VHH binders against AFG2-interacting ribosome maturation factor (airim). Designs and how they scored, part 26

Target 1, 202 residues: AFG2-interacting ribosome maturation factor (airim), of Danio rerio (Zebrafish) (Brachydanio rerio) (q8jhh5)
Amino acid sequence: MPGSALLSLQQELRRGFEALKAAKDTFDGGHAECQELVSSLGNLAPQLKALKQVQISETPLSGFPCLQQRLHYKLSLAVDALLAKLAEKMAALQKVWDAFAQQVFTVVQLYEKNTDALDISVCVSRSAVCPSVSDMLEWLQDADRYYRLQLMQSRLLLQTLTPTDLTSMETAPNRWRSVRSARQEERIADALCQVSIFLETE
Short names: E, the ipSAE of ESMFold2; O, the ipSAE of OpenDDE; V2, 0.75 times the mean of E and O plus 0.25 times the DockQ between their complexes.

## First folded at step 21 (VHH; framework vhh_nb_b201)

Design v06 (from u01 with Y104W; at its last look DockQ between E and O 0.73; V2 from the best seeds 0.00; counts 0 for: pae E 2.5 > 2)
Fold by OpenDDE, look of step 21:
Structure v06 (fold): chain B 202 residues (1-202), chain A 126 residues (1-126)
Amino acid sequence: as target 1 above (202 residues)
Amino acid sequence: QVQLQESGGGLVQAGGSLRLSCAASGFTFKTYWMGWYRQAPGKEREFVAVISWSGSTYYADSVKGRFTISRDNAKNTVYLQMNSLKPEDTAVYYCAAGSIPESWEELYDSGSYDYWGQGTQVTVSS
């Protein structure tokens, strides 16, 4: 019975780490795409500033009716379009990580249900080819927490971006870049490396 | 089912103020441009104000400086604060929602909006 419980848990752990690998790749790609969109937003801020500072009525362009309003509309629409695209991408990333989180939850539940059957010595036991159950659980949960926070912070950042706050818009590219933690992501990469043989064995 | 429900209309004296509200349901409110239009008796429906997805606002020349459009995405509601009301502001006011195209000229076109409320009567007495 204990052996069966352990095997089942290991199987779910494998699914968890496979999900993590996929989610991580998706996040990396998605975040990079968002960086480009946010950079584009950052570049619109100077244009909006320039438009606010210029009096078109005093320029050779005064003959164009509603030019100020039209330009403002165009820039605002560009901002909206970029924000909409960002929101779409973030929603897609959220779905991916929700699925991962569900898998982590499943693994944790399975572990908790089998605590009577699984000796602590078994859970902390490791080999050259298989990390301990305890470590693997921790790695999955740590990854879940990290990326959940990253998504939340990213969304919060995007919520601050409006045409009325040009400073926020200008600084957005740098803020977006700074959301990620190289240290945490390296830890996750290391965990994936450590389970690589384990994932290949079954 | 998409619904736009206006409220806050009524009778007010010239120089007075009113605040209109439009409660939206049945669509993703935060992704839509929200606008106000009005129609006086015997006149065509005319643009009053619009607020973008990101909060940018645009007004008809006739209401600039007097009216303010705002939105609360958490409540799925758009507002129109009307100050310094004039008798010529008397009309049925309509809330509208839509995805406004890239054309500036279409911003003022009622045909660019997808959803409309039933309207609320605003009467300004002299």
Scores: ipSAE 0.134, ipTM 0.572, lowest interface PAE 2.1, mean pLDDT 90
Fold by ESMFold2, look of step 21:
Structure v06 (fold): chain B 202 residues (1-202), chain A 126 residues (1-126)
Amino acid sequence: as target 1 above (202 residues)
Amino acid sequence: QVQLQESGGGLVQAGGSLRLSCAASGFTFKTYWMGWYRQAPGKEREFVAVISWSGSTYYADSVKGRFTISRDNAKNTVYLQMNSLKPEDTAVYYCAAGSIPESWEELYDSGSYDYWGQGTQVTVSS
């Protein structure tokens, strides 16, 4: 087995975990910001429901024709403004994930290119300062899979949000909280902790 | 940078139907309202229909119940299904997109949109 192949793989693994650390920071902040926007969207649903229940002829506003349509228009503007902000946040997260996914792809390709030079004993060996190659590859691939599914689920949720489906709008804040898995977030944090010394020694 | 391309216009008999399409390109992943306006000879351009990014629809009284606006956000395309056409519907139909009017009244002001297509002629004969 060539020591150059292992060293090259370890260097690419470091780049992969540096990208994961950056991606995690961006995803944590981006999800929280989106939560605020989705909560605002959910607060618009009761206003739309109240609008449908108003008897205009029996209110002080009965002298304003087309009032329901004008108010519905105003609320629809607010919905679309929030969706525009959410779309911008999702695009930013997509770009960060694209960069991370490329690093994972590169590491996996390098590993597959050098399978002849690496054996199972090398791939499963670990020390107090360096997790096994097998563990690090698994952690990067698991994180890549998790973020890919998170982005897909988030985009699908946002595509269902419309002023014509008030139940979707009301339930959106709770559904948004459920997009993240506490278990998977813990696994990523644990992996980053396990590689912290490995990252510092290069 | 943004381009709007209408299609589907033509000559039809009164009572007939047409479906207009407007394909948009060059959007930078922003939510836009899209709509249709029309201009008959010697008249000002008038609002026909608009659809929000999230799917809310609004129609001029003159076409309500006869025309249906829809959109496909994945293709950035808006459609206008025009049924029960009348000679009064004869006009050049323009696709519009862009910044969103702040009020219902401003919706009817054609100057409120950033982007316009070249128009497609609809002629209804009886």
Scores: ipSAE 0.350, ipTM 0.710, lowest interface PAE 2.5, mean pLDDT 83
ESMFold2 (binder alone), look of step 21: mean pLDDT 82; pTM 0.832

## First folded at step 22 (VHH; framework vhh_nb_b201)

Design w01 (from v02 with G98A; at its last look DockQ between E and O 0.71; V2 from the best seeds 0.00; counts 0 for: pae E 4.8 > 2)
Fold by OpenDDE, look of step 22:
Structure w01 (fold): chain B 202 residues (1-202), chain A 126 residues (1-126)
Amino acid sequence: as target 1 above (202 residues)
Amino acid sequence: QVQLQESGGGLVQAGGSLRLSCAASGFTFKHYWMGWYRQAPGKEREFVAVISWSGSTYYADSVKGRFTISRDNAKNTVYLQMNSLKPEDTAVYYCAAASIPEDYEELYDSGSYDYWGQGTQVTVSS
């Protein structure tokens, strides 16, 4: 019985780390894509500021009717388009996290259900080819928390982006870059490295 | 079913303020520019204000500086804060939704709006 429980748990842990690996890649790519979009958005802010300050009527372009308004409109459309794309990307990342989080939840639940069947000594035991169950659970949960926080912070940041606050738009690229934690990402990478042999072993 | 429901209209004295609300349902709110039009008795319907999804705003000259259009995408609601009201502002106010038009001029064309509310009466007494 204990052997069966452990085997089942290890199988779910494998699924968890496979999911983590996939999620990590998606998040890295998604974040980078969003960085480009946010950067584009940031570049619109100075244009909008300049447009507000310019008196077209006092320029050689005064012969173009409603030029200022037309330019403003064009920029407005661009802002909307970028924000829409960002929203789409965030939604996609949310789905990825949801799937990963569900897997983590499944693993944790399975562990909890088998607590009586699994000796604590077994759960903390490690080998050259397999980290301990305890450590693996911790790594998955830590990763889950990290990505949850990243998504939350990213969403909060995006909610501040509006053409009525051009300063917020202008600073958005830097703020977006700051949402990532090198330390946490390194920890995730280390965890994946430590389980690499385990994942390859049936 | 698409629905735009205006509220907040009423009788107010000159110099007073009103806040109109328009609750939208039955369509993807975030994909539309939301606007306000008004029609006074014996006059044509006229543009008042419009707001993009992200919050860019445009106003008629007659209301600029006095009216403020805003939206809450989470509530699928658009607002019109009307300050310093004048008797000339007396009209039925209509909420309208437009797909993002390619041309600037379309924002000021009532024909460019896909959905309309039933309107709310605003009366400003002298």
Scores: ipSAE 0.786, ipTM 0.910, lowest interface PAE 0.5, mean pLDDT 93
Fold by ESMFold2, look of step 22:
Structure w01 (fold): chain B 202 residues (1-202), chain A 126 residues (1-126)
Amino acid sequence: as target 1 above (202 residues)
Amino acid sequence: QVQLQESGGGLVQAGGSLRLSCAASGFTFKHYWMGWYRQAPGKEREFVAVISWSGSTYYADSVKGRFTISRDNAKNTVYLQMNSLKPEDTAVYYCAAASIPEDYEELYDSGSYDYWGQGTQVTVSS
């Protein structure tokens, strides 16, 4: 009975780390795409400021007021298009995290269901090819918590972006870069490296 | 079923103020440009104001400085604050929604708007 419980847990751990690999790939690509979109927003803010300043300081002669309104409109359309693309990217990241979070929940529930059948010394044992069950559970839970916080912080940042606050748009690229933790991302990469042989073992 | 319902119209003396509201349902309000048009008796519908997804605002020259459009995405509502009203502002005011206006000129083309309300009467007495 203890052997079958451990095999079931190990299989669920493999599914969890495969989901983590997929989530990491999607988050890395999605963050880079969002960085490009946020940088484009930051570049539009000075252009909108420049159009406003020209309107205040100059006397139009021919069609200048109409040109200024048309340019402002086109820049506003660009802002709206970028915000729409960012919303789509955030929805895609949320969906990937929801799937990963469900896998983490499942493996934790399986572990808790089977604590009577599992030998604690086996659960904390390590080898060169198989990290301990305790370490693997911790790594999955840590990654789940990290991505949850990342999504929350990213959504809060994006909610502040509006054409009525051009300074927030201009500073957004730097703020977007600072949402990620290089240290936590390294820990996720290390965990995936340490389980690589475990994932290859059938 | 898409619905736009205007409210807040009425009779007011010249120089007075009114605030129009438009409650929206049946579509993703946040993704639409929301606007106001008006139609006086015997006249064509006239663009008044529009507000974009992100909050950029555009006004007809005849109302600049007197009218303010705003939106509350949590309540799916767009507002038109009308100050310093003139008898020339007398009209039926319509709420409208457009998904993707391509050019500035399309703001003034009523055919560029996907959805319309039933209108609310604003009457400014001299």
Scores: ipSAE 0.169, ipTM 0.594, lowest interface PAE 4.8, mean pLDDT 83
ESMFold2 (binder alone), look of step 22: mean pLDDT 84; pTM 0.854

Design w02 (from v02 with L107M; at its last look DockQ between E and O 0.85; V2 from the best seeds 0.00; counts 0 for: pae E 2.6 > 2)
Fold by OpenDDE, look of step 22:
Structure w02 (fold): chain B 202 residues (1-202), chain A 126 residues (1-126)
Amino acid sequence: as target 1 above (202 residues)
Amino acid sequence: QVQLQESGGGLVQAGGSLRLSCAASGFTFKHYWMGWYRQAPGKEREFVAVISWSGSTYYADSVKGRFTISRDNAKNTVYLQMNSLKPEDTAVYYCAAGSIPEDYEEMYDSGSYDYWGQGTQVTVSS
């Protein structure tokens, strides 16, 4: 009975860490893609600023009717397009996290349901090939919290991006870069490394 | 079902202010440009203002500096703050939603908008 519970839990933990590996890769790639989009937005900000400051009517281009408005319109469309793409990327990342979070939830629930059947000594026991159940649970939960926070912060950042605040747009690339935590990512990488043997063995 | 519902119209004295609201439902509000048009008696419908997805705004020359268009995506609502109202501003004001094309000129074309409200009456007395 206890042995069966432990095996079931270990199986779900395996699924959890496989999900984590996949999620991590997706997040890394997605974040990089978003960085490029945000950078593009940042580059539009100076253009919009310049356009606001220039009086085309006083330039050799004064012969072009509504040139300033047309240029502004074009830039506005570009901003909209980039923001739409960002929103799409964020939505995709959210789905990835949701799936991972659900798996973590499943593992935690399974653990909680079997606390009476599982000796604490067993849950904290580790070997050269298998981390303890306790540690693995902690690592999954920590990763879940990290990605949740990342998504939230990223979303909040994107909500600040508007043509009415060009300074915010201009600084967005740096702010986006700063959303990631090297420390937390290293912890996740370390956890994945520690479970690597466990994942290779049935 | 797509619906645009205007509110906030009424009678106001010259120099006064009104704030129009347009509540949208039945479509993805944040993906649309939202605009205001108006039609005075015996006149054609004319462009008043539009706000882009991201918040860029454009105004008719006749209302520039007096009117302000804004949007709240969380509430699926677009607003038109009208200050320094004039008798010439008397009209039925319509809310419109559209995927605005790449051509600048079409932004001012009512045909570029996919959805329309029923309108709200604004009357400015001298």
Scores: ipSAE 0.497, ipTM 0.783, lowest interface PAE 0.9, mean pLDDT 92
Fold by ESMFold2, look of step 22:
Structure w02 (fold): chain B 202 residues (1-202), chain A 126 residues (1-126)
Amino acid sequence: as target 1 above (202 residues)
Amino acid sequence: QVQLQESGGGLVQAGGSLRLSCAASGFTFKHYWMGWYRQAPGKEREFVAVISWSGSTYYADSVKGRFTISRDNAKNTVYLQMNSLKPEDTAVYYCAAGSIPEDYEEMYDSGSYDYWGQGTQVTVSS
């Protein structure tokens, strides 16, 4: 029955967008938390630079051997602690997005299994309370691709952060901020707005 | 559980070079500081070099400028490039890993590291 297949697909689409809404909220908060941590790393770069430039022979501590090494060690501990927290946050975001991606996979599988039973005109039709099946599938897949790319770009950025590359550390807060695409975020928000009535109707 | 396996030891003439590798496996590898220690016959085990997770390096005075420690976190491997080798560098070289020491002085203390390899022999002949 075509009506039964469409109803099943609509139920899975509803679950997919509910997962997207929840995942987006978590991802936005997690990215903001990571921004704070990356900014803290960026603040350590001037301290490391200043440490490299200090001549200890003209300070009250000139008779304290290895002072430069002891201070460098302390800053290195701070870098490692912040990177460990960032790795933890990234792992949590990955788990959330993996769950969303699985829902998208499920919806696409259901659609593909029922393609012969579904009329193309029904799949592209719209109503006052329901965007087309075609639009909703496209929006879920686009969101999955966007957030997966964002996670990949974030991981690549984090791999460059080390006390031996001060330029990478200094530029990291701005580079982290730029990982987000305002255009793509707007498209996701628009899709969630367009399905809002669909999500409220059972 | 963390496991460390050294390789790359051998015989070399004074003035020569060797490269040691230590492959690590275990759930917590990416958070460990890793290092190299050595023990000559009749001597205590001594610190050679250590590298932090993010890449900061620290060396014993006797090897500064001659040895270089590095790590590849994607391969869970730490390396020790040993150049300008001297007969006094002859020892069994051990790979070590441990939690980040809180104090700088603990970095040199072998008791700060929980995990050790079985060692690889480096022999430098005159």
Scores: ipSAE 0.361, ipTM 0.711, lowest interface PAE 2.6, mean pLDDT 83
ESMFold2 (binder alone), look of step 22: mean pLDDT 86; pTM 0.874

Design w03 (from q02 with T31H S103D; at its last read DockQ between E and O 0.55; V2 from the best seeds 0.00; counts 0 for: pae E 2.1 > 2)
Fold by ESMFold2, look of step 22:
Structure w03 (fold): chain B 202 residues (1-202), chain A 126 residues (1-126)
Amino acid sequence: as target 1 above (202 residues)
Amino acid sequence: QVQLQESGGGLVQAGGSLRLSCAASGRTFKHYWMGWYRQAPGKEREFVATISWSGSTYYADSVKGRFTISRDNAKNTVYLQMNSLKPEDTAVYYCAAGSIPEDYEELYDSGSYDYWGQGTQVTVSS
């Protein structure tokens, strides 16, 4: 039954875009929280540089070596605490997006299973207010690929954060900010806008 | 639960070198500080060295300049390179891991670590 297969696919598309909408809200907030943690980490780099220079350069401060050791210890605790919080946030974001990826997989499998029963002309012919099945599938798959790549790039950047490279640590906030693609974020927002009426009709 | 396994101990002459290793296994071992303590016969267990997860190192005064602590986070392993060994370095060396105190002075309190190895004997002969 071609009409039945189309209705089933439309229902799974609705679930997919509802999952995308919910995940996007959570993911955007989580990435912003990570940005704050990376900024805090970057602010520790100048303090570590200053401690290294004072030990070599300044004779008057040599009278208080215990203070330098205590401060270095406190800064090292702060670095590790921030790195641990970043790892926890990244794991939580990964789990949220894994759930969205499962919805995309389900929609694609349902489409593949019903290709013979679906009228391709009907699937690609929709009004501007009600997007085609083909467009909606493309948008879900594009969003899945984008967020998976973003998470991979974020984890790579996290692996480069080390107190033995203070320049890398100080520049980390800008590098973290640059992981997101303005073009891809706009495409996802546009897709959610274009499906808004479809999501409200049943 | 975390398990720690030391290796690399043995008998060496004064002035010689040894390298200790400690491999960590088990769930949830992530972002812990790791360190070395030692206990000579009839003495309390004393701090030797510790290393943060991100690589910062701290040493007891008696071993500074002679011992070097390092770690490989991919292998969950910490190392202690011991050079210029003295008879007073003779002890059982224990690997430790876990939460670490907020104050530097408390590093010398062995009760602050959550997990301990069984120890490896280091003997430095005259």
Scores: ipSAE 0.507, ipTM 0.797, lowest interface PAE 1.6, mean pLDDT 83
Fold by OpenDDE, last read:
Structure w03 (fold): chain B 202 residues (1-202), chain A 126 residues (1-126)
Amino acid sequence: as target 1 above (202 residues)
Amino acid sequence: QVQLQESGGGLVQAGGSLRLSCAASGRTFKHYWMGWYRQAPGKEREFVATISWSGSTYYADSVKGRFTISRDNAKNTVYLQMNSLKPEDTAVYYCAAGSIPEDYEELYDSGSYDYWGQGTQVTVSS
């Protein structure tokens, strides 16, 4: 019976780390894509600033009716388009996290349900081919917390991006880079490396 | 099933203020432009103001400096704060939403908006 509980837990742990791998890939790709979009927004900010400072009526272009308004409108559309894409990316990342978080929850619940059946010595035991149950649970929960935080910070950052605050828009690329934690990313990569053999078994 | 519902209209004295609201239902108008038009008796419907999803605003010259358009995307609502009202502002005010084309001139064209409210009466007495 205890053996059965352990096997079930290991199976769910495998599912958890498979979900983590998928989530990691999506978050990595999503962050990179969003970096490009935010960079594009950052590049629009100086253009909008320049447009505000220019008196078209005092230039050789004064003969073009409503040129300043037209240019402003074009830039506004570009801003909206980029923000729309960013919103879409955030929605996609949210779904990925939701799925991963649910899997982590399932694993944790299974562990808690079987806490009486599982010997603590078994849960902390490790081998060259399999990390301990304790470590694996910790890694999944840490990853869950990290991606949750990253998603929240990402959304918060994007909420600050408006055409009325060009400084915020201009600084957004740098702020976006800071949403990722090199330390946390490395920890997740290390965890996935350590469970690689475990995932290949059965 | 999609509808825009205006509210906040009424009678006000010249120099007074009103705040109009337009609540959208049946769909989200995220990424849509939302705006206000008005029609005075015996006159054609005219552009008042419009706002992009991100918050870019455009106004008719006749209301610049007096009216402010804003929106709450979470509530799917657009607002029109009207200050320093004049008798000339008397009209039925209509809420509108649409995917606005890339041409600037189309921004002011009522035909560019796909959805319309029933309108709310604003009367400014002298």
Scores: ipSAE 0.606, ipTM 0.828, lowest interface PAE 0.8, mean pLDDT 92
ESMFold2 (binder alone), look of step 22: mean pLDDT 81; pTM 0.827
OpenDDE, look of step 22: ipSAE 0.443; ipTM 0.751
ESMFold2, fold request of step 24: ipSAE 0.414, 0.405, 0.418; ipTM 0.754, 0.750, 0.756
ESMFold2 (binder alone), fold request of step 24: mean pLDDT 81, 82, 81; pTM 0.833, 0.837, 0.827
OpenDDE, fold request of step 24: ipSAE 0.395, 0.450, 0.393; ipTM 0.743, 0.764, 0.733
ESMFold2, last read: ipSAE 0.408, 0.399, 0.417; ipTM 0.752, 0.746, 0.752
ESMFold2 (binder alone), last read: mean pLDDT 82, 81, 80; pTM 0.841, 0.838, 0.831
OpenDDE, last read: ipSAE 0.404, 0.476; ipTM 0.747, 0.770

Design w04 (from v02 with K64R; at its last look DockQ between E and O 0.70; V2 from the best seeds 0.51)
Fold by OpenDDE, look of step 22:
Structure w04 (fold): chain B 202 residues (1-202), chain A 126 residues (1-126)
Amino acid sequence: as target 1 above (202 residues)
Amino acid sequence: QVQLQESGGGLVQAGGSLRLSCAASGFTFKHYWMGWYRQAPGKEREFVAVISWSGSTYYADSVRGRFTISRDNAKNTVYLQMNSLKPEDTAVYYCAAGSIPEDYEELYDSGSYDYWGQGTQVTVSS
């Protein structure tokens, strides 16, 4: 029975780390895509500022009716389009995280259900080819927390983006870049490296 | 079913203020531009204000500086704060929702809006 429980747990852990690998790649790519969108949004801010400050009536373009309004409208549409795309990307990333989080939850639940069957010594034991169950659980949970926090911070940032606060828009690219934690990402990478052999073994 | 429900109208003295609300349901509110129109007795319906998805606002010249349109996406509600009201502001005020086209001129066209409320009466006495 204990052997069966351990085997089952290891299988779920494998699924967890496979999910983590996939999620990580998706998040990295998604974040980069969002960075481009946010950068585009940031570039619209100076344009909107300039448009507010310019007196079209005092320029050679004064002969164009409602030019300032039309330009403003065009920029507004561009802002809306970018924000919509960002929202879509974030929603997609959320789904990826949800799936990963569910897998982590499943692993944790399975562990908890089998605590009586699994000796603590077995759970903390490690080999050259397999990290301990304890460590692997911790790594998955840490990754889950990190991505949860990233998504939350990203959403909060995006919520601040409005054409009524052009300064916020202008600074958004830098703020977006700062949402990532090199330290946490390195930890995740290390964990994936440590389980690499384990994932290759049945 | 799509529904726009206006509220906040009433009788007010000249120079007074009112705040209109429009509660939206039955569609994805955050994807729509929200606008206010008004129709005075014997007159055509006219544009008052509109707010974009992200919060950009546009106003009729007659209300600029006095009226403020805003939205709360969490509540699926659009507002019209009306200050310094004048007798000529007396009208039925309608809330409208639309996917506003790329052409600026169509922003002021009632035909650009897909959904309409039943309206709320605003009366400004001299």
Scores: ipSAE 0.432, ipTM 0.752, lowest interface PAE 1.0, mean pLDDT 92
Fold by ESMFold2, look of step 22:
Structure w04 (fold): chain B 202 residues (1-202), chain A 126 residues (1-126)
Amino acid sequence: as target 1 above (202 residues)
Amino acid sequence: QVQLQESGGGLVQAGGSLRLSCAASGFTFKHYWMGWYRQAPGKEREFVAVISWSGSTYYADSVRGRFTISRDNAKNTVYLQMNSLKPEDTAVYYCAAGSIPEDYEELYDSGSYDYWGQGTQVTVSS
């Protein structure tokens, strides 16, 4: 039945956009928290680099033969603590994306199951207060693609952070900022605004 | 739960080389420092080498320049390449993993690690 299929699809679209709202809020906060951790990591790398270059034997500190090793150890402990916190935050973001992606998959499957019952003209119709089914499906899929790309790029960036490349660690804060796309995030916010009345109705 | 299994020990002539491996199982391997300790008959267990999560290495003075610790986080494995072996290196070698003390000097305290392997015998003959 065409009318029943449309109502079922609209219900799943509402669930999808509620999941998108939750994902957007969590990703915005989580990425900002990771930015702070990456910035702290970036500050530790030049300290490790500078410590390696210091000649202790030409100072009054030359009577403390393990000072350089003790300082290096403290900095390495701090680096590892930050990397562990970043891994934890990335795992949490992955879980949020998994939930959103599952919801997008569900609504797309429902649409595809009912393609014979849903006339294309019905799917593209819109009103002043309700976007078309086609637009809403496209927005959910675009957002899913964006978060998938963001997570992939973030994980790849974090994999490059090693003590054998301290310059990579120093540049990581700027590279972390570049993972996000202001244009794509504005499009997601605009989509959420355009569905606001749809989300408030049955 | 993390479990550690050493391998690669054996009998070798002085001046020779051995490579020890320690395979770890458990979901938290990437978050631990890992190290090697050794115990000769009649002696306390002593620090040999440790490697941080991010790859920084620290060695006891008696092995610096002769031994190299490394890790492969994809394989959950830590290695100890032992070159220029001396009869004084004869011991049971233990792999260790876990939380590490805040101070460098405490590395020499073998009681600081959460997990230990069963050990592998290294015997260097003269």
Scores: ipSAE 0.457, ipTM 0.773, lowest interface PAE 1.9, mean pLDDT 83
ESMFold2 (binder alone), look of step 22: mean pLDDT 83; pTM 0.853

